# Designs tried in a protein design chat: VHH binders against q9y6x5. Part 51

Target 1, 379 residues: q9y6x5
Amino acid sequence: LPPKLLLVSFDGFRADYLKNYEFPHLQNFIKEGVLVEHVKNVFITKTFPNHYSIVTGLYEESHGIVANSMYDAVTKKHFSDSNDKDPFWWNEAVPIWVTNQLQENRSSAAAMWPGTDVPIHDTISSYFMNYNSSVSFEERLNNITMWLNNSNPPVTFATLYWEEPDASGHKYGPEDKENMSRVLKKIDDLIGDLVQRLKMLGLWENLNVIITSDHGMTQCSQDRLINLDSCIDHSYYTLIDLSPVAAILPKINRTEVYNKLKNCSPHMNVYLKEDIPNRFYYQHNDRIQPIILVADEGWTIVLNESSQKLGDHGYDNSLPSMHPFLAAHGPAFHKGYKHSTINIVDIYPMMCHILGLKPHPNNGTFGHTKCLLVDQWCI

## First folded at step 21 (VHH)

Design ka19
Fold by OpenDDE, look of step 21:
Order: structure tokens, then C-alpha cells, then sequence
Structure ka19 (fold): chain B 379 residues (1-379), chain A 123 residues (1-123)
């Protein structure tokens, strides 16, 4: 039988939550599998970009999902939550579920993973749920496990997405121990439900399961605001994306806009597109705007209206607060093995290996995950 | 027709309690995030609380946390807001509304919402 893989994402699950809170179910999952303590995600550290990086192995400049909000100057198209269904935005890469379905006697399933309800390269997941945040985890899990168990051709790759603890992190801030403890307990219970469901269906021993996240969360404050209106008139630019990485499309001379912004705040770096640091791998795409503003950790870029968020993400991907974790269980993985760190793009070649798929060119390094796998040599 | 009807408002002394109700018709509230919002005279609309589908997750504005409790009765298709330790600054028209969470971490605009119920906290 072909290998099967379920990829699960809990949005905004910061890696150090594992050290600061109790996760009985997740710890049991880890005990019987593997843990990567820190996953360095891609810049910017936002939901759409990082989820697509996981399933493509590409930096954002390469797969073309460079933010949650985008603008293409040639086609005049916009990308956002309410407008994410145009294949134009996704077709610069081939996600793993498409690759999987192009194989003989295989199909893919998805429960609300970003991009899975869009035909990419004229291929849409064989089974998928349209994004609806109101759908319970239970219902998503039921559909995924039904498809994994009863589909023909068999589902060999599936994705499952959940919005917590991201939503709560934004509302309460990650430093709210009382509220976040409650939320994270619920997440652990969901993991328990997942494991129990798989065991009940007889899938647990044969299904490879990866539990990960796209990014962490940092504490914000009303005392740490950067007001752009204090530095530049709004008529001089279009805001494509705002905080904590603002994408600026000048309406006047770019240099003039840059000069008005470059000293706006000591807690914000301002980059011309060509001067964006190489370490971000965030330069070589037309969808990246001419000027990028990057707020320091915990600072929020605002206009006249203040932000209501007490937590946020999207900052420098070298910040530990932005890093998620990865845990995995199944026949492909060791038991009781812990690894310190990988890059988020490394997940893709690992998944391809597990599924016996030829990976598309990617930025991941298979060598970084070899020690997690039972069939690989590890020093 | 989508309809939200708020009830339970009234005059209460500081430190008192009120329980607001919102009866929903035309849609199933369990299929949406439901929220309470309020507007005081001369002030902007303020978010108060949100509850997820099936009541699994709750969210509160900082100033009402620990004092207000949002809940649902699925059988009655009714949203509740239990308010305790009320303060004069809680005086406002309270509305129930529908919303959704987005990938970006943003929430959809409140739509629809009801006619509201007046809450007055005064000595």
C-alpha cells in the first residue's frame, strides 16, 4: 500500500508554548514520534505565505504568495482573504497535493488548508472543504478521516487546518497566561481527539501524521505604535499590506516616498525593494512592492486608527517568537527522537520522500530531516 | 429574512447584573461566530465579546473580561451576554452581530446585527 501522510496545522502555535504549558496529548504524540523544537519559517511570517512554503518547499519570492494581501501591478489584480481563489496567485508553484494527484492511483484531501480550494495548474484537491472558520474541528477531522479511509483512488495525502491558537493570540496576546492556557489546553484536547479518531479507525499505525504551524505570536501594545500618517501623507502612496511588514506602492517618486519614511521611527526599518536583506529571500518577485517597512518585534504599524490586536506575527523570521514547531508520528518516523531546528522549507522534501514523490525544485534541504526518518542514515 | 432581536437591557445600579439575549432567525448562529458590540453616546462602536461556533472559544474585550460571559443555546438559536459588576462606563446600546474569522487574522465586518438593547448603569 502506498504511504499516507496527514499534515496538520494549528495556526499561530509558537514553539515555546511547548515549554511553558502542559500538553499531555501532544507530548504523548511526541513521545511515540519525533519533535523538531524550532522551525524557522519564511519571511514574512504570515499565514498564506508560510502555509504555501510548507507544501512547496519554496521561499515566498519563489512561490509567489508573498503576503496575505498582494497587488500585481501588471494585471491590476488584488489578493486577500476575500479574494484568494484566482489561480493566478498560486500558479507560480506546484503544491504537494497536486504532485500527489498526478501519480497513479492517488488522491489528495484537504480541510481548509490555504490554497486547497483553488485549482492550481488546473488541478484541485480531489476532496476539499471550502474555507469556513465556523466549521468545527470535529467536522473537519471527520471529513479528513473519512476520505483517508474510504476513498478510491485512495487519499494518500491530506491536510487539516485549524485557526487556533492564532485567533486567541491576536485577541489576548501571547503573554496572557490565563487565557492562553485555556486556549492551549483546548488545542491539546483537539490533538487528543485526532489521535483517538485515528486509533478508532485503525489508521494510527499506518498513517504518517505531521503536526506543525506556520508562525508564532509576539506581544503587542498600544504603547508601541508606529503611525505612518505622522511621516507621510496618505495621498503619496497606496498601502498594499500594513503591519508588521508594510508594503508601500508609491504614487509619487519612489525616492521621495522612501525619504519621508526612512526616519519615521527608530523601531522600523525601511527598505527599497532591491535593498531588502538577502537573508529574507524576499526580493525576487514582482509582487513585492517597491518599498517595504519592517517593524521591530512587538511594534505595530498603524495609520490614524490604532490597532486592537494584543498579539501579532509577520516579523523578522529570525525571531524566536515567530517560530513554530513540528511533531510527527507514523511508520516513516523514529520514536522518541528530538531535533533542535529545521527550516520550514525543509518539510516539503521530507514529505515528498515519505510519499515517494519526486519533488519539484525547492529551497528545502532533505539532509536536515534525515534524522527524523527510520529509512535514512543519520550521524 | 435575517433577523437578530436583542432583549434584556434596562436600568441597573453600579455593581448590578443584567443578562442580554439575542434571538436569531433566518440563519443558524452555530454556523457563525457571534458577537456582542456596544455603542455609547457620542462614541464609536466597540467590540465586547465573540463566541465561536458550538461555543468552543470565547473572546472578550479587556475592560469586560472577568465580568461578562458570552454563551449560546443552540436549541433556542439564542445568544446571551451575562453582565456582572456593571459600571457606568458600560452604559451603551448593545447589539448582537454575526462575523467570521479570516486566514489573515482579521474578522469580517459585523453583518447582520440587531436593533440593539439599551443598557444604562447609573446610581
Amino acid sequence: as target 1 above (379 residues)
Amino acid sequence: QLQLVETGGGLVKPGGSLRLSCVVSGFTFSSYYMAWVRQAPGKELEWVSTISSSGGYTYYERSVKGRFTISTDNAKNTLYLQMSSLKPEDTAVYYCARTQYKYSGEWTPFDPWGQGTQVTVSS
Scores: ipSAE 0.805, ipTM 0.933, lowest interface PAE 0.6, mean pLDDT 95
Fold by OpenDDE, fold request of step 22:
Structure ka19 (fold): chain B 379 residues (1-379), chain A 123 residues (1-123)
Amino acid sequence: as target 1 above (379 residues)
Amino acid sequence: QLQLVETGGGLVKPGGSLRLSCVVSGFTFSSYYMAWVRQAPGKELEWVSTISSSGGYTYYERSVKGRFTISTDNAKNTLYLQMSSLKPEDTAVYYCARTQYKYSGEWTPFDPWGQGTQVTVSS
């Protein structure tokens, strides 16, 4: 049988949730498969960018999804979660589902994964659901498993996306043990449902399943706010993205804007585009604005308003609170193996290997995942 | 290599105060609920206090609530337990540990933890 892979994302599943809370279903999944305890995601640590990095193996500057909110100065186009359907934004890379279904006798399926309901390079997933947050996990799972089981050409790559625990993390904060414990239990139950469904359908033994996430969640507070209005008049710039990484488009001299912001808060780093630290790999794209503000962990950049979020993400990708995990099960993976860390971009070449796809040029390192795979030597 | 080193214990009279410190290495507090637990002679391990990663949430066992204060200094990677109004029943070896929140509502420490520091409250 041709190899099959299901990629599942629980948005905003902070890696250390696995340490701090119980996950009997997920732990069982891990026990029968592999775990990467920490996945270093890409900067900025936001949903669209990181999900696209997972499926392209590229840094954000390379695949072009550099934030959840973007602005292109040439075309005057805007990108947001409510305006993400223009292929213009996605066409700077080729996601794995496109690569997969361009192969003979293969097709791809997707349930709500970012970018999957958009024709990228004039190719849209053979099976997909238009994004709708109101659609239940069960319905998404039903569609995905139906497609995996009954499609012709066969679905060999599928994605499944779920919005939790991100939404709840934002609402309650990751450190609210009462609420988050409840939320995370539900997530674990969904994982149980997933596994059970796969077993019931006879897919479990032959399907490779990756469960991962795009980013973690940091605890925020009303006591940790950075008010930009205290530092600069709003008329002097256009805000493209706000917190915790603000994208600033100056309306006046860039240097003047920079000077007004550079000492705005001791808990915020201000970078001219050319001075963005190299380690972020967040410089070489026109969609990155001339000035970016990066709040310290747990700090929220606001305008003349207070933030209602108790948790957020998007911070420095070296912060453990921003890191998701990766668990996997299937014929391609070892059983009972735990790995400390990989980069999120490493997932792409691994998936390509599993599926027998030639990867596009990417920033991942296949060697980082060899220990997870039964057909590879672990170094 | 993960290591936790508890210090600050000693002999005090009832009503006295002690400040325990736990210096950790090999990991940071930002990834864990950090806790103090204690074990008295002949008794089971008892949870004392937990603090969330950012320090925004603190939890205390009912018998120590109002008397003990848990805190962290992330810059020093150090966990503290300020103990006041100490009682003889507080006598125990105190350990710092990473802890997991269970569905049962209990905090459960997990390995590794330090050698502990002895707190003795006696007249």
Scores: ipSAE 0.785, ipTM 0.915, lowest interface PAE 0.5, mean pLDDT 96
Fold by OpenDDE, fold request of step 22:
Structure ka19 (fold): chain B 379 residues (1-379), chain A 123 residues (1-123)
Amino acid sequence: as target 1 above (379 residues)
Amino acid sequence: QLQLVETGGGLVKPGGSLRLSCVVSGFTFSSYYMAWVRQAPGKELEWVSTISSSGGYTYYERSVKGRFTISTDNAKNTLYLQMSSLKPEDTAVYYCARTQYKYSGEWTPFDPWGQGTQVTVSS
């Protein structure tokens, strides 16, 4: 039988939640599989970009989803979470589900993973749910498991997306023990439901399952705000994205805008596009605006009003608070193995290997995940 | 290698004050909740206080609430416990540790531990 893979994302699941909170179901999942304690995600550490990096193996500058909010100066198009259906934004890369479907006797399924309800390179997931945050995890799980079990051609790759604990992290802050404990318990229970469903359907032993996330969450405060209006008049620029990485489109001379912002706050770095640090791999795309502002960890960039968020993400991808984890179980994976760290782009070549797909050129390193796989030598 | 070193203990009279310090190496506070725990001779380990990664949230055992203050200096990688209005019942070896919160509401310290620091409250 062809190998099958289910990729699950719990949005905003900070890696060290595993250290600080209890997860009986997830720990059991890990015990029977593998754990990568920290996954270094891509800059910026936002939802759409990182989810697309997982399934393409590319840095954001390469796959073209460079933020949750984007603007293309040539076409005058805008991208946002409420306007993400134009293939224009996604076609700079080929996600794994498209590659999978181009193979014979294979199909893909998706429950609300970013980009899965969009025809990319004229190919849309064989089975998918239109994104709707109001749809329960149970309904998403029902559809995914139905497709995995009953589809023809068989579903060999599936994605499942869930909005927590990101939403709650934003609301409560990651360090609100009382509220986040409750939230994270619910997440663990959902993992329990997932495992139970797979066992009930007889999929558990044969299905490879990856549970991961796109980014972490850092604690924010009303005492850590950067007000851009204190530094520059709003008439001098267009804001494409705000916090914690602001994308600035100047309406006047770029240098003048830069000079007004460069010393705005000691807790914010201001970069001309050409001066963005190489380590971010966030330069070589026209969708990256001429000036970007990067707030320090836990600082929020605001305009005229304070943010209501007590947690946020999008910061430097080297920060541990921004890192998710990866756990996996199935015939492709070892049992009871723990790994310290991988890059989020490393997941793509690993998934391709598991599925027997030829990967597109990517930024991942297959060697980083060899120790997770039973058919590979671990050096 | 992960290391925690507790200092600041001593002999004090009832009503006195002490400030304990815990210097950590091999890890940072940014990824962990940190706790003080104590153990008196012949007694079980007792949780005393916890502070969140950024220091934004603090938690105290009932008997020490209002008397003890937990804090951190991230720049120094140091955890503190300011103890005031000390009582003979506070006599114990005090340890600092990384801690995990259980669904039951219990704080559980992680290995490794430091050597601890002795606090003795006596007339």
Scores: ipSAE 0.020, ipTM 0.358, lowest interface PAE 6.1, mean pLDDT 93

Design ka19
Fold by ESMFold2, fold request of step 22:
Structure ka19 (fold): chain B 379 residues (1-379), chain A 123 residues (1-123)
Amino acid sequence: as target 1 above (379 residues)
Amino acid sequence: QLQLVETGGGLVKPGGSLRLSCVVSGFTFSSYYMAWVRQAPGKELEWVSTISSSGGYTYYERSVKGRFTISTDNAKNTLYLQMSSLKPEDTAVYYCARTQYKYSGEWTPFDPWGQGTQVTVSS
């Protein structure tokens, strides 16, 4: 039988939730497989960019999905939640499900992973669900397992996306132990249901399963707002994205816009594109605007308005609060092994290895993940 | 035909309780997130609470946390708001509304809305 892989994301699952809350089902999954305690994600630490980095192995500047809101000055196109289906945005890279289903006798399936309902390089996932957040985890899982069991050519790569704990993290903040405990318990129950379903269908022993996330969450406050309207008039720039990394397209002399912003707040770094720190790998794409504003952890950039968010992400990717985890189980993985850290871009070459796919050029390092794999033991 | 009908409002003394209901027709209630929103006299609309159709995920505005409980009965396509320990500041017209969550962490605009039910908390 060809090797099979299910990639699961629980959006906004901060790595340290594992030690601060109880997860009997997830901990049993980890006990029977592997854990990477911290995954260093890509800057900016937002949903669309990091989900695409997982499946392409590329930094955001290289795959072109540089934020949840983007503007291309040449084509005048805008990217947003309501306008994310244009292949133009996605075509700067080849995600793993495209590579997979172009192999002989292979298909890919998707339950709402960002990009899987887009025809990237004229290729859309063989089986997919259009995004709708109200579709239950059970229905997503039932479709995925049906496709894994009943498709010709066989589905060898499948993805599944779930919106929590991101939604609750934004509403309550990660420090709200009562509400986050309730939400995280429900997520653990969903993981239990996933494992049980796979066992009942006879998939568990021969399916590789990765459970991961795109980013974490940090606490915000009404006392930590940066009001751009106090520093600069709207007429001087076009706002492409706001917080916590604002993307600024100047309408007047770029240096004048920079000078108006540079002293706006001690809790915000203002970068000309050429001055963005090299460690962000966030410079070499035309979709990255000439000026970006990077708020300090827990600070929110606003336009003369209050913020409704008590938790947010998108901050500096060196912050532990922005880091997710990775757990995996299946025939490719060791049992009971814990690893401290990998880069999120390392997941792609590992998945390609598991599936026997030739990876496209990427920023991942296979060596970082080889200790997770049974054929790569490296004591 | 989409319709949201709120009931259960009325006059209550401070510290009292009320249960609001919202009966939904014209769409599959269990496929959406549902919310309560209120508007006090002379003030802007304020979000109160949101619930997933499964009832598994509930969200509350800070000032109502611990006093209000949102719930659903999917068999009856009905949304509830159990209000207790009511304060004069809770005086408002209460609306139920539909919404969805997006990849970006944003919620869609509330659409449709009900006609509202008046809650008055006064000595």
Scores: ipSAE 0.546, ipTM 0.833, lowest interface PAE 1.8, mean pLDDT 92
Fold by ESMFold2, look of step 21:
Structure ka19 (fold): chain B 379 residues (1-379), chain A 123 residues (1-123)
Amino acid sequence: as target 1 above (379 residues)
Amino acid sequence: QLQLVETGGGLVKPGGSLRLSCVVSGFTFSSYYMAWVRQAPGKELEWVSTISSSGGYTYYERSVKGRFTISTDNAKNTLYLQMSSLKPEDTAVYYCARTQYKYSGEWTPFDPWGQGTQVTVSS
């Protein structure tokens, strides 16, 4: 029988929450499996780009989902969370569920992972839920487990997405111990429910499960705002994305727009596209705009209005506050092993190995994850 | 058509309690996030609290945390706000509204809104 894998994301789960809060169920999961304490994600540390990087093994510049809001100058197309289903945006890469279900006697299932309700390369996940944030975790889990048990051809790769702790992180900020404790306890209970459901259905012993996230969260404040309208008239540019990485399409001479912005705030870096630091791997795609503005950690770029968010993400991917974790359990994984760090792009070749799939060209390094796997020599 | 009807406002002394209700018709609100938003005279709208479709996740503005409790009765399509330890600064028109959470970390604009119910906290 082909190996099976369930990939689970809890959006916005900062790696150090594991040290700062109590997770009895997740810690039991880790104790019988593996933990990667920090996953270095991709810049921009936003939801759409990082979820696609997990399933493609590619930097954002290479898979084409470069932000949560995008503009393509050639086609004049716009991408947003209300307009994310055009395959045009997703077709610069082949996500693992497409590769998986094109194999003989295999299908893929999805409960709301970004992109799984899009026909990428004319191929949509074999079983999927259309995105609706109001659907309970229990219903998502019920669908995934039903598909894992009852599908022909069998589901060998499944994804499950949950919006917390991202939503609470934005509303309260990661430093609100009382509220984040309450939210994270509920998430730990969901992980307990997941494990118990898999055991009750007879799936637990033969299913590989990865629990991870796309990014962390940093504390924001109404005292840390960068007012863009005080530096440049909005008529001189088109704003493609705002904070904490603004994407600026000049309407006038690019150098003039750059010069108006470069001294706008000491808490913001302004880059011409060709000057974006190489370590971001964020330059070689037409969807990356001619000028980007990168706020310092905890700073918010605004257009004269106050921010309602007390926590945010999207910042420099070297910041520990932006890093999620990865935990895994199943026949492919060691038991009781902890690893310090991997790159988020390394998850894809590891998953391909577990599933016996030939990976597409990617930016991940299989060697970085070898120590997690029972069939590999570590060292 | 869609209707949101708030009730339960009134005049109350500081330290007192009120329970606001919002009865929904035209949609099953358990399929959405529901929120309370308030507006004091001459002030901007202020978000108060939000509850998830299942009732399992609640979010509170800092000044009301521990004093206000949001809840639902899904069988009745009714949203509640239990307000206790009321202060003069809680004086406002309170609206219920519908929203959704998106992948981007943004909430949709509140739509639809109720007509509001007045809460006045005064000696």
Scores: ipSAE 0.569, ipTM 0.835, lowest interface PAE 1.9, mean pLDDT 92
Fold by ESMFold2, fold request of step 22:
Structure ka19 (fold): chain B 379 residues (1-379), chain A 123 residues (1-123)
Amino acid sequence: as target 1 above (379 residues)
Amino acid sequence: QLQLVETGGGLVKPGGSLRLSCVVSGFTFSSYYMAWVRQAPGKELEWVSTISSSGGYTYYERSVKGRFTISTDNAKNTLYLQMSSLKPEDTAVYYCARTQYKYSGEWTPFDPWGQGTQVTVSS
């Protein structure tokens, strides 16, 4: 039978939630499968970039989705949540669902994974839902399982995206134990529903399932604000993205803008593009602006206003608070195995292996994930 | 076209209870998140609570958590706010509003808004 894979993301699921909260259903899933306790994601640690890194195996500078808000100076195009459907933004890489559905006798299905409702390289997911955060997890799951069970050509790769715990993490902050416990219990119940649905449909034993996330969440505070208006006049630059990594397009001499910003706060690093640390792999794309500002963990960059968010992400990808987890179950995976860490870009070559696809050039290392897989030497 | 009408406000003593209603017309209630927002005398607008259209996910501002309950009746296109253990600082005009959650972690601006209903908590 052809190998099948369901990739599930619970947005903003910080790795240490597994240790700090109870997840009976997820723990049963892990017990019968594999766990990677920490996944080192890509910088910046934002939703669009990291979801695309999972499905392309590429650093953000290489796949071109470098932030949730972007500007291209040559074409004068803008990218945002309200304007994310132009294939221009997505076409610097080939996501796995495109590669998959171009194979003989294969289709791909999607329930709201970022980019799956966009015709990337003139190819849109074979079955998909237009993004709408009000659509319940149950409806997303019902569509995915219907497509997995009833499609011709068969759906061999499917994605499923859910907005929690990101929404609650932003609203309450990750340290709000009572609210986060309530939300995380609901997420665990959804994982239980997922497993039960797959069992009832006869899919559970032969479907590979990955449950992961794009990033974590850190606590913010009204006492930890960096006010750009105190340091530089708005007329000197165009603001492309604000917090916690601000993207600054100078309107005057770049060195003058840099000098006004460099001493703005001890809790913010200011980088000229060429000086961005190499470990970020965040330099070689025209969509990365000439100056970026990187706030310290838990600090928020503002324009003389308060922030409504009590939790945020997007910070340095070396921070454990920014790291998600990965759990997996299915015929390709060992049972009861726990692994310490992988890089988020390693997920793509592993998925290609499971599906029998030739990976495009990428930044992942297949060797990092071999110990998760039954058919590989684990050394 | 779009209409949100709040009712159920009034005068109540500290520790009392009150239930607000918001009747919605002109859009599909099930396709959005709904919120309550309040404005106390002389203060800025303050978010109170948000609910998904299915009622499965609720969000509360910290000072109202455990005292207020947001809910919907989708058949009647009606949003509710059950208020209990009311305090003088809960005195405000209460508005219902529509919003949506986006991939970026941002909520869309509240649009449309209701006219508001006055809640006054005093002896």
Scores: ipSAE 0.573, ipTM 0.831, lowest interface PAE 1.9, mean pLDDT 93

